VHH binders against Kynurenine formamidase (BNA7). Designs and how they scored, part 24

Target 1, 268 residues: Kynurenine formamidase (BNA7), of Scheffersomyces stipitis (a3ggu3)
Amino acid sequence: MSEKIVFYGKEQLQRIRIFNYSESNDKTLIVLHGGGWRDPRNSYNDFEDMANYILEEKKATNINIIGIDYRLSPFIKHPVHLIDVLTAFRYILENYKTGQLSIVGHSVGATLLLEILNYVEIIQTGLEQLETSEPSIEELQTLFDFISKNLTFKTMYFLDGIYDVRALLEEYPSYDFFVKSAFVSTVAIEEASQLSWKQHNEAFKIAVDKYEILHSLEDELLSLNQPKLFAKYLQDRKIECSFRTGNWGEHEQVYRSQAVSEHVLQNM
Short names: E, the ipSAE of ESMFold2; O, the ipSAE of OpenDDE; V2, 0.75 times the mean of E and O plus 0.25 times the DockQ between their complexes.

## First folded at step 18 (VHH; framework vhh_surovatamig_d1)

Design z4 (from x2 with K103M Y110S; at its last look DockQ between E and O 0.65; V2 from the best seeds 0.00; counts 0 for: pae E 2.2 > 2)
Fold by ESMFold2, look of step 18:
Order: structure tokens, then C-alpha cells, then sequence
Structure z4 (fold): chain B 268 residues (1-268), chain A 121 residues (1-121)
């Protein structure tokens, strides 16, 4: 597998790793790490075992694998992680022939996948809380125009995810230490907690063919409450989803599970 | 084995300055974020400041912004905290610490024995 690193911005964490690429491949898997928005030991390399399983053990062909890193808290705050991820997607789509895209998001990576579905509202309300103008309004509109025209997904895989930060803190008050590093205020948390929005939003901003929710029964950090909330949210919007559990290891082991990697490979 | 040794604490009058140093060994220093935490008498640990691997990004608790500066020298495997305009409220044991995984549910995975800073008339 390749260790090629490419930068989509000027800061060191604004980078992607190309695990494998050929312009003749017609499928691309994007992998998006977690780590509580703050842990520099989590990166696109979390998915080395998944990439190795797919490319080397199963010898799958016709598949690109690209991992995304993004800037971390406390140095940046929500919604800047999401802006980075969208900027990475623009870079990827401008520079690579991807074919059909699928994506795996683990933990906070799954949070970011949910945020992508409503990225305009999430970014606009989040930037109001930051009182900054970076990116400029013009840069942001250019990014939004590109994303709306070009980004679609075959399958989104939500792996042991966090989907509602308010509900997370109600269940686990001690998690406030990492949540506070990523959000500037309680208002910012509430505005980012989509599952509790009062108004119905009839359509997501990004087309996705299939939603797959995966949660390890052995996860010691997150109960089934989070994925159940997300599954209900999708069902209430009349969106079909798959919800699967298994004995796939603890929170930082689930993305290393061969069973999870096999499921991803078989359903792309 | 991770080893962190703080120095530079002492007694200082309000408005004074101190520079804390920390010598690191037993790990690849330039691959880690580093942090300072402090514990005032009878209080819990409070995060003070953090610095990334190459020193280009820093952040501080609000109460010390503009007064304290975290820095590092990767060639010397050393972490520093320059403390200016000290106040009585800054009195604490200051710990040099290696930034931890979010799974530790705190800011660090290792710390030194600390150095006492006393700000008193």
C-alpha cells in the first residue's frame, strides 16, 4: 500500500493519504477517522488494517482508498473540522477520477458524516458562534457550489458513531472535557445537535444511496443509545437504513476488525 | 519509560515573572503535543496550555491568555512556560505533561512531579 501524502491546504493536518489509486478504478473508498476532535494519535492511518485487508489480503481490484486528515481542537473549533473535510473532498474530486464514492466514518468521523448531510446549515450556524470570517463568504460560497454539484455517495458507513452531542453529554457527563475543546459554547453544541432540531428538513443536501449503521457490542465508550437515536432519526425522515451490530472489539479496535472490513468491501 | 522533570518554580511577588522548564526523556519528544497543567492548594487539576509537535499551534485557558507563553525546543527535548504578570491566583504546583489520548478523559497520559509556584506579597 502507498504512503503518499498530499496536502489540500497549507496546514500540516490539511492532508490526505492515498493508500491506492488508479484512474481506471471505478470505485473509491474514503476513510474518516475519529478521536474526539482532538487526539493527534488518531489519523487516516487508523484505517491501515482495513486498507490492508481489502487490498492485500483479499486482493480486491478496481478500488481506490483515500484517507482524510483534518485540523484538530483545541486549536480550531466546530465547524472548522467540517470545512476541512469538505475542502479535502473538493481537492480529491478536482485531482482524481473517483468513480462511485463510499465513505467510512468512525466515532467523530461518523459525526462528520452526519454533518455533511446538512453541511450548509451546520457550517453557517457554527461560524456565527465563532465570530470569524475565515473562510471569507466568497470562499465559502465557492466551496458550497462545488460540493452541491459534485459530491454524492453510494454508501455511507457510520461506525461506532456519535450523532447527537447533547444526548452524549446527558448519558456521559465526563465526556465534556473533549466536547468543550471542540465547541465554543453550549449554544454551539445545541445548534450542531441535529437529531433534536425542532423543524423538519425534508431533504439532505448530499445524495446518498445507502446508509449503513455499524456498532460494536464490545464498544466500552459508547452504548447503543447513539446509533439507535440516529436510526430513529433516519426512519422518521423515511430513509431506509441498515443497522448492524457484532462482536467487533472495543472502540479503538472496531475499525481494525476483519469482519467490519469484509462488510465494507462486500457492500461498496 | 517516559520521564518529565520540571524546574524553575519559586516565590515571586504579584506582577512578577517566572520561566518554568521541563526536561523530557524516554520518548520521541517531537512526535507529541505537550501541555502544562496546574493544581492550586486544595483544588483539582486545571489545564493551562497546550502546544503541538512543531510549536506552531498553542492554546491557553482564558485566565492566563496574554500573560503566559508555552514554547518548546525539540532539539533539547524541552518544554517551557513563560509566566508574566503573575497573580496570587496563579499559585499552584505546575506539571509538565505529555498530551494524552481522548480515552484518558483528561489532557495528559504522563506528567512530572511538578514545580511549586507561589505568588505572594
Amino acid sequence: as target 1 above (268 residues)
Amino acid sequence: EVQLVESGGGLVQPGGSLRLSCAASGFTFDEYYMTWVRQAPGKGLEWVAVINQDGEKTDYVDSVKGRFTISRDNAKKSLYLQMNSLRAEDTAVYYCARYGSWMERTWFDSRGQGTLVTVSS
Scores: ipSAE 0.552, ipTM 0.810, lowest interface PAE 2.2, mean pLDDT 91
Fold by OpenDDE, look of step 18:
Structure z4 (fold): chain B 268 residues (1-268), chain A 121 residues (1-121)
Amino acid sequence: as target 1 above (268 residues)
Amino acid sequence: EVQLVESGGGLVQPGGSLRLSCAASGFTFDEYYMTWVRQAPGKGLEWVAVINQDGEKTDYVDSVKGRFTISRDNAKKSLYLQMNSLRAEDTAVYYCARYGSWMERTWFDSRGQGTLVTVSS
């Protein structure tokens, strides 16, 4: 694997790992790690096994694979993580020929995928709570304009994700340790809980052809409540989704599962 | 074995100052975020402050912002909490703790025995 690390921002964690790239490739898989917004042990490196399976075992070299790192809490707060991810997308789209894009998000990575679907409202409301002037309104608008015009996905893979933080805390009150590190207030949490919004946007802001929800039955950290809530949410909106479960290991093993990798590859 | 030993607690008047220290051993100190947590009487554990490996980044619970300062000396394997303008509500057992991972399902994976801070007139 020709591996390269490239920075899309000035900060240490504003970087991407290119597992594989060729200008002639017509498909790109982006991978977003989890770690509860805070765990530095989670990174684009989480997807090494997936990349190896796809590129080395299956010899699918016609697929670009790019991992994205983003800044981590507690030193940054929501929605800065999402802003980093969007910034990374812009960087990737400006500098690489991606062809058709698919994306895998694990845990909080899946949360970020969901947030991308409403990124304008999520970021605007989040920044209001954060009370920060960075980035500037102008910079954000430029980013938003670019994303709205250029970012589309064939398939989003939601892997053992968190889809409603409020509901998560109701189910797992002890998870406040990482939620509080990522969010500045209860209001911020509520405003970020898209599934619980009273006012729903009629349509997602990003075009996605296919939604794939994956959840390991062996996940010791997240029950089926989260993916069920998300599946129902999509169903209620008449959005077609696939909801699959399997024994793919514990929470931090699922993204290393060969079965999961195979599934991702088969749907690309 | 990970060991964390707090010191510096005591009785202080409102508006007073106190500096807590923590001696760490049994692990590579400079590879970990460190944190202070506290438990007030009759209340649960509360996160207070966190510091990254090199001490360049810090964060605090809102109630202590501007009053408390977390710092570390990696050469001495020590963590500190400077507490100024202390209030009655700051009364608690303070624990030095190694910042936990997501998998630990808590703010820390290890903590000390704690040191009592009592703020009273």
Scores: ipSAE 0.457, ipTM 0.763, lowest interface PAE 1.4, mean pLDDT 93
ESMFold2 (binder alone), look of step 18: mean pLDDT 84; pTM 0.853

## First folded at step 19 (VHH; framework vhh_surovatamig_d1)

Design aa1 (from z3 with T35N; at its last look DockQ between E and O 0.86; V2 from the best seeds 0.00; counts 0 for: pae O 2.6 > 2)
Fold by ESMFold2, look of step 19:
Structure aa1 (fold): chain B 268 residues (1-268), chain A 121 residues (1-121)
Amino acid sequence: as target 1 above (268 residues)
Amino acid sequence: EVQLVESGGGLVQPGGSLRLSCAASGFTFDEYYMNWVRQAPGKGLEWVAVINYDGEKTDYVDSVKGRFTISRDNAKKSLYLQMNSLRAEDTAVYYCARYGSWKERTWFDHRGQGTLVTVSS
């Protein structure tokens, strides 16, 4: 597997890792790490074991694997993490022949996947809370135009995710310390909590063929409440999803599970 | 064994300055973000400041912005907090703290024993 690092922006964490790439491959798996928006020890390297399983243990062919890093709190705040992820996608799609695209998001990486589904409103309301002048309106519209025309997913895998930050804090009040590092206010949290939106008849901004919710029964940081809320949200919108659980280790071990990696490989 | 040893605390008058130091050992210092946290008498822990690996990025709790400066010297495996324009509200035990995962349910995974700063006339 490759250690190739490419930068999609000027900041150190605006980078991707190419685990494997060939122009002849017609499938690409993107991996998106978590770490509570703030943990610099979480990175695209969290998925080293998954990439190794797919590429070296199973010797799968015809598959690219690319990991995305993004800037972290507290130095930046929501929605800047999401803007980085979308910028990474633009870079990837402009510079690589990806074929059919699938993505795994772990923990807050799964949060970011959910945010991608309605990225326009999430980013616009989040930037209003920041009262920032960057990115400019024109730069943002250019990014949005590119994403709307070019980004589609075969499968989104939501692994041990956080989907409703308000509900998270109700269940785990002690998590406020890292949530407040990522959001400027409770208003920003409420506006970013997509599951509480009352509109159910509006289509997602990004087309996705399959939704796969995965949650380890051994996760010591997140109960099943979060994935159940998300599954309910999808069901209320009449969107089919798969909801799978298993004994796949603790929160920071689940993405190292061979069972999880096998499921991802089989369903790409 | 991770060790963090703070020094430089003491008694100072309002408006005065102090510089806290922290000597780190038992881990690869430049691979971690570092914090200062403090605990005022009879109160809970309060996060004060954070610094990234090379010192290029810093952030502070609002109450100390413009008065406190966090810095690090990776060659000496040391963390510093320059505290200027001190106020009575800054009286606390100050802890050098290694930046932790959110699974720690607090800002750090390790801290020192602390150094007392008393701001009083």
Scores: ipSAE 0.595, ipTM 0.833, lowest interface PAE 1.8, mean pLDDT 92
Fold by OpenDDE, look of step 19:
Structure aa1 (fold): chain B 268 residues (1-268), chain A 121 residues (1-121)
Amino acid sequence: as target 1 above (268 residues)
Amino acid sequence: EVQLVESGGGLVQPGGSLRLSCAASGFTFDEYYMNWVRQAPGKGLEWVAVINYDGEKTDYVDSVKGRFTISRDNAKKSLYLQMNSLRAEDTAVYYCARYGSWKERTWFDHRGQGTLVTVSS
């Protein structure tokens, strides 16, 4: 598989991996890795098996596949991860003909997908907690404007995701170790997901045609509580979603599952 | 087998300096973030400093910022902690700790036996 690494920012982890690209392709799959905001062993490389399945085994070369890396905690804190992802989106959209976009997010990657749906509020609130001036308000606004005008998705795949960090900690108190590395405060944690917001925001800011929630029953790290919470959240808002479960391996195997890859491919 | 062996601890007066070393073996050293953690008497484990793969990024607990410097030599598979302006509250056993995955549900998947740092007049 020919690969190209391209940087969308100045930092080492602000990069994308292009698994496959042609200007003639009318479909693009973006993949977002997890790793609890902090695990450097997780990267766009997590999706190498998925890419191989799609491109080599299924010979679906008409699909662009791009993986996104983002900066990791503890060196940065929420919402900088999300800002990086949006920056990557902008970069991709400015430099590549993506056609119809679909996106897979695994674990925290799925969290980021959820956050993208209300990225303005999430980023603003997060930055308030960080008390940082970087990026500048102007830069951020420019990014927001671009995203608002240009970013749409056909399908978002939420793969073994975290959708309510607060609920996660209630269920798994020991997970505070990676949560604390990523969030500066309890308030930041609460505001990191729409599911734990005190304020109700009814409208997603990104157009998405289809929501797919996937959860492996063999996931040893995340129970069905998280996807159920998310599914309910969508249901309460009359947003249609698919909620699928299967035996797709453990948490760090699910994104390598051929079944998952096949499902993604079939819906492309 | 993953091994981390700390050295360089000892007795030092307040305001003094120490340099801790950690020798790593049994794994690809440059593929892991590395940390220093410490445990003071009667207290829990406290994270002190982290360094990324190539040493370009570092972070510290607030109490040691400006005083401690974490560094690494990947060729030597070694981690270092330069400790300056030591304080009594820095007294602890210091551990070299490999940054673990969240899969393991720990901050660190491996740490050494530690080296004792005592800051006392």
Scores: ipSAE 0.032, ipTM 0.527, lowest interface PAE 2.6, mean pLDDT 92
ESMFold2 (binder alone), look of step 19: mean pLDDT 82; pTM 0.830

Design aa2 (from z3 with K103Q; at its last look DockQ between E and O 0.70; V2 from the best seeds 0.00; counts 0 for: pae E 2.7 > 2)
Fold by ESMFold2, look of step 19:
Structure aa2 (fold): chain B 268 residues (1-268), chain A 121 residues (1-121)
Amino acid sequence: as target 1 above (268 residues)
Amino acid sequence: EVQLVESGGGLVQPGGSLRLSCAASGFTFDEYYMTWVRQAPGKGLEWVAVINYDGEKTDYVDSVKGRFTISRDNAKKSLYLQMNSLRAEDTAVYYCARYGSWQERTWFDHRGQGTLVTVSS
């Protein structure tokens, strides 16, 4: 597998890793790490075992694999992580032929996948809470125009995710310490907690063919409450999804599970 | 074995300055963010400051912004906190700490034994 690193921005963490690429491949898997918005030990390399399983052990062909890093709290705050991820997608789509695009998001990576579905409101309301001159309204509109025209997904895989931060804190009040690192206020948290929104009839901004919710029964940090809330949210919107559980290891082991990697490979 | 040893605490008058030092050993220092936390008498731990791998990014709790400066010297495996314009409310035991995973449910995964800073007349 390749160690190629490419930068989509000026800062060290505004980077992607190309695990495998050929312009003739007609499928691309994006991998998006978690780590509570703040953990510098998490990166696109979390998915090395998944990439190795797909590319080396199963010898799958016709598949690109690209991992995205993004800037971390406390140095930046929500919604800047999401802005970085969208900027990474613009870079990828401008510079690579991806074919059919699928994505795996783990933990906060799954949070970011859900945020991508409603990125306009998430970013606009989040930026209202920040005291920043960047990005400008013009830069943001240019990014939004690009994303709306170019980004679609075959499959989104939501792995051991956080989908509603307000509900997370109700279940686990002690998680406040890392949530406060990533969000500037309780208002910012409420505005980002999409599953708590009362309006159910607004269309997602990004087309996705399949929604796959995966959660390890051995996850010691997150109960099934989060994925059940998300599955309910999709059901209420008449969006079909798959919801699968298994014994796939603890929170930071689930993305290393061969069973998870096999499921991703078989369904992309 | 991770070791963090703080020094530089002491008694100082309001408005004065102190510089805290922390000697790190037993881990690859430049692979970790570092942080200072403090505990005032009768209170819980309060996060004070954080610094990234190479020192280019720092952040502070609001109460110390403009008065305290975190820095590091990776060649010496040392972390520093320059504390200026000290106030009585800064009285605390200050801990040098290695920035932790969110899984530790706190700001650090290891800390030293601390150094006492007392600000009084």
Scores: ipSAE 0.467, ipTM 0.780, lowest interface PAE 2.7, mean pLDDT 91
Fold by OpenDDE, look of step 19:
Structure aa2 (fold): chain B 268 residues (1-268), chain A 121 residues (1-121)
Amino acid sequence: as target 1 above (268 residues)
Amino acid sequence: EVQLVESGGGLVQPGGSLRLSCAASGFTFDEYYMTWVRQAPGKGLEWVAVINYDGEKTDYVDSVKGRFTISRDNAKKSLYLQMNSLRAEDTAVYYCARYGSWQERTWFDHRGQGTLVTVSS
């Protein structure tokens, strides 16, 4: 694999890994890692096995594959992770011919995918909680305008994701350290995803053709509660989604699962 | 075996300073984030400060911002906490801890025995 690492920002973790790229390719898979907002062991490298399966084993070289890193807590707080991801999207779209975009988010990566669907509100609310002026309103607006005009997805794959942080803490109180490292307040937690919003927003801001929810039954960190909540959320809004389960390994193995990779590839 | 040994605790007056040290062994020190956590009497464990691999990035609990400084010497496999402008509410057992992972579902995966810091007039 021709590996290129490119920085979309000034920080060390504001980088993308290009697993495969050709201007002639009409499909691009973006991959977002998890790690509980904070684990530096998680990165775009989590998806190396997936990329290898697609590119080397299946010889599907007609698919671009790009991994995104984002800054991690505790050094940054929500919604800065999301801002980084959007910044990365902008960078990718400005510099590469992506064609049809699909995206896989694992764990918190899936959280970020969900957040992307209402990124304006989520970022605005989050920044209010941070009481920060960075990035500037102007910079954010520019980013928002770009994203709204240019970002669409064919398929979003939510892989063993967190979709309701509040519900997560209720189910797993011991996760509070991770959550607290990423969120500055209980309000920030509540506003972290649409599922826990006090005010319901029915319209997503990003066009997505297909929603795929995947959850490994062997996931030791996240139960089926999270994907069920998300599925229900979509159902209530009459948004069609696929909800698939399987024995795809533990939480940190699922993104390495050949079955998962095959599923993603088949739907590309 | 992973070992973390704290030192430097003691009795100090309000407004005083103290520097805690932690000697690490049994693992590749510079491959881990490190953290100081503390437990005040009758309270739960709370994180105090976190430092990344090379020491370039740090974070602090709000109550200690501007007063405490976490640092590390990877060559010496040592973690430090400079505590200035100490307050009574800083009284706690301070622990050196290796930064935990999502997989471990904990803030730290190893912790020392702790060193007592008492701030009292």
Scores: ipSAE 0.257, ipTM 0.671, lowest interface PAE 1.6, mean pLDDT 92
ESMFold2 (binder alone), look of step 19: mean pLDDT 84; pTM 0.858

Design aa3 (from z3 with Y32E K103M; at its last look DockQ between E and O 0.84; V2 from the best seeds 0.00; counts 0 for: pae E 2.3 > 2)
Fold by OpenDDE, look of step 19:
Structure aa3 (fold): chain B 268 residues (1-268), chain A 121 residues (1-121)
Amino acid sequence: as target 1 above (268 residues)
Amino acid sequence: EVQLVESGGGLVQPGGSLRLSCAASGFTFDEEYMTWVRQAPGKGLEWVAVINYDGEKTDYVDSVKGRFTISRDNAKKSLYLQMNSLRAEDTAVYYCARYGSWMERTWFDHRGQGTLVTVSS
């Protein structure tokens, strides 16, 4: 497996790992890790097994695979993680021929995927809570314009995701420790995803052909409550989605599951 | 086995300074975030400071900002906490700790035995 690390920003964690790339490939899989916004042990390397399965076991070399790292809490706070991810998308789209894009998000990675669907509102609200002017409004607008014009997904895979942080804390109060590291306020938490918005939800800003929700029944950290909430959210909005469950290992094993990898590959 | 051994604690007057050290072994030190936590008498554990892999990023609890500095020497597998302008409320057992996974539901997954810092006139 060719390993190339490329930086899309100035910071150490603003980087991508290119597992596989060819200009002739018409499909690209992006993988987005979790880790509760803060766990440095999670990175694009989480998806090494998935990449190996696809590229080495299945010999599907016609698929580009790119992993994205983003800055982690507590050094940064929401929505800076999302901004990094969007910045990475821009970088990827500007520098690589991606063809049709699919993306896998695990845990907080899935959260970020959800956030991407309303990235403008999420970022604006988040930055308001941070009371920061960085990045500049101009820079953000440029990014937003680019994303709006260029970013579309064939399939989004939400793998053992967090979709309502507020609901998460209600179910698991002890998770406060990592949530607080990522969010500056309760309002920030509430506005972190569309599911907990107090105000009217806007239409998704990113075109996605297919939504796939996956949850391992063996996940010891996240119950079915989260994916059910998300599925309901989509259903209420008449957005078609697939909701799949299986025994794919514990929370930190699910992204290594061959079954999950196979499922992703089959839908590529 | 993960081992963390703190040193440098002691009695200091208000306004004084101490430098805590921690020797780490049993894991890949430079691949882990590290943290200092403290426990004051009769109080629970409090997160104090965190440092990333290479020491370029740090964060602190508000009460110690501007006074404490966390640093690390990866070659020596050592973590440090420079404590300046110490206050009585800083009195605590200070623990060197490996920054915990979010799965651990704590700020750390391993800590040392701690070193006592007493700030008193």
Scores: ipSAE 0.209, ipTM 0.641, lowest interface PAE 2.0, mean pLDDT 92
Fold by ESMFold2, look of step 19:
Structure aa3 (fold): chain B 268 residues (1-268), chain A 121 residues (1-121)
Amino acid sequence: as target 1 above (268 residues)
Amino acid sequence: EVQLVESGGGLVQPGGSLRLSCAASGFTFDEEYMTWVRQAPGKGLEWVAVINYDGEKTDYVDSVKGRFTISRDNAKKSLYLQMNSLRAEDTAVYYCARYGSWMERTWFDHRGQGTLVTVSS
């Protein structure tokens, strides 16, 4: 596997890792790490074991694997993490022939996947809380126009995710320590909490063929409440999803599980 | 073992300046974010500042913004806190600390023994 690093912006964490790539491959798996919006010990390298399983152990061909890093709190705040991820996707789609895309998001990476589905509203309301002039309205609209026309997914894999921050804090009040690192205010948290903060019934902005919710029964940090809330949200919108559990290790071990990697490979 | 040794504390008048230093060993210093925390007499620990691994990004608690500057020298495995325009409420033991995992209830996973800063006329 490759150690190739490419930058989609001027900041050091605005980068991607190309685990492998060929323009002749007709599938691309994107991997999106978590780490509570703040932990520099989490990066696209979290998925090294998954990439190794797919590429070297199973010797799968015809599949690209690319990992996305994004800027971290406390130096930036919501929704800047999501803006970075969308910028990374624009870079990838402008510079690589990806074929059919699938994506794995772990923990906050799964949060970001859900945010991608409603990215316009999430980014607009989040930026109002930051009172910033960057990006400009024109830059943001250009990014949104590109994403709306070009980004689709075959499968989104939501792995041991956080889907509603308000609901998370109701279950685990002590988690506010890391959440407050990423959000400027309680209002910002509430506006970002799509599942417990009622929204208009609009179609998702991004086409996705399959939604796969995966949650380890051994996860010591997140109960089944989060994935059940997300599954209900999808069902209420008449979106079919797969919801699987298994003994795949603790929170920071689940993305190293061969069973999880095999499921991802099987369903891309 | 992680070792963090602070120095540079002392007695200073309001409006004065001090520079704290921290010598780090027992870990790969340039691969870690670093932070300063403080504890005023009879109070709990308070976060003061954080710096990323190469020093390009910093952040501060609001009460010290514009007065304190965190910096690092990775070649010397050293962390610094330049404290200007000191106030009585800055009186505390200051701890050099290594940035913690996202699940830590505080900003750090290891700290030194601290250095006392007293701001008094």
Scores: ipSAE 0.526, ipTM 0.806, lowest interface PAE 2.3, mean pLDDT 91
ESMFold2 (binder alone), look of step 19: mean pLDDT 86; pTM 0.872

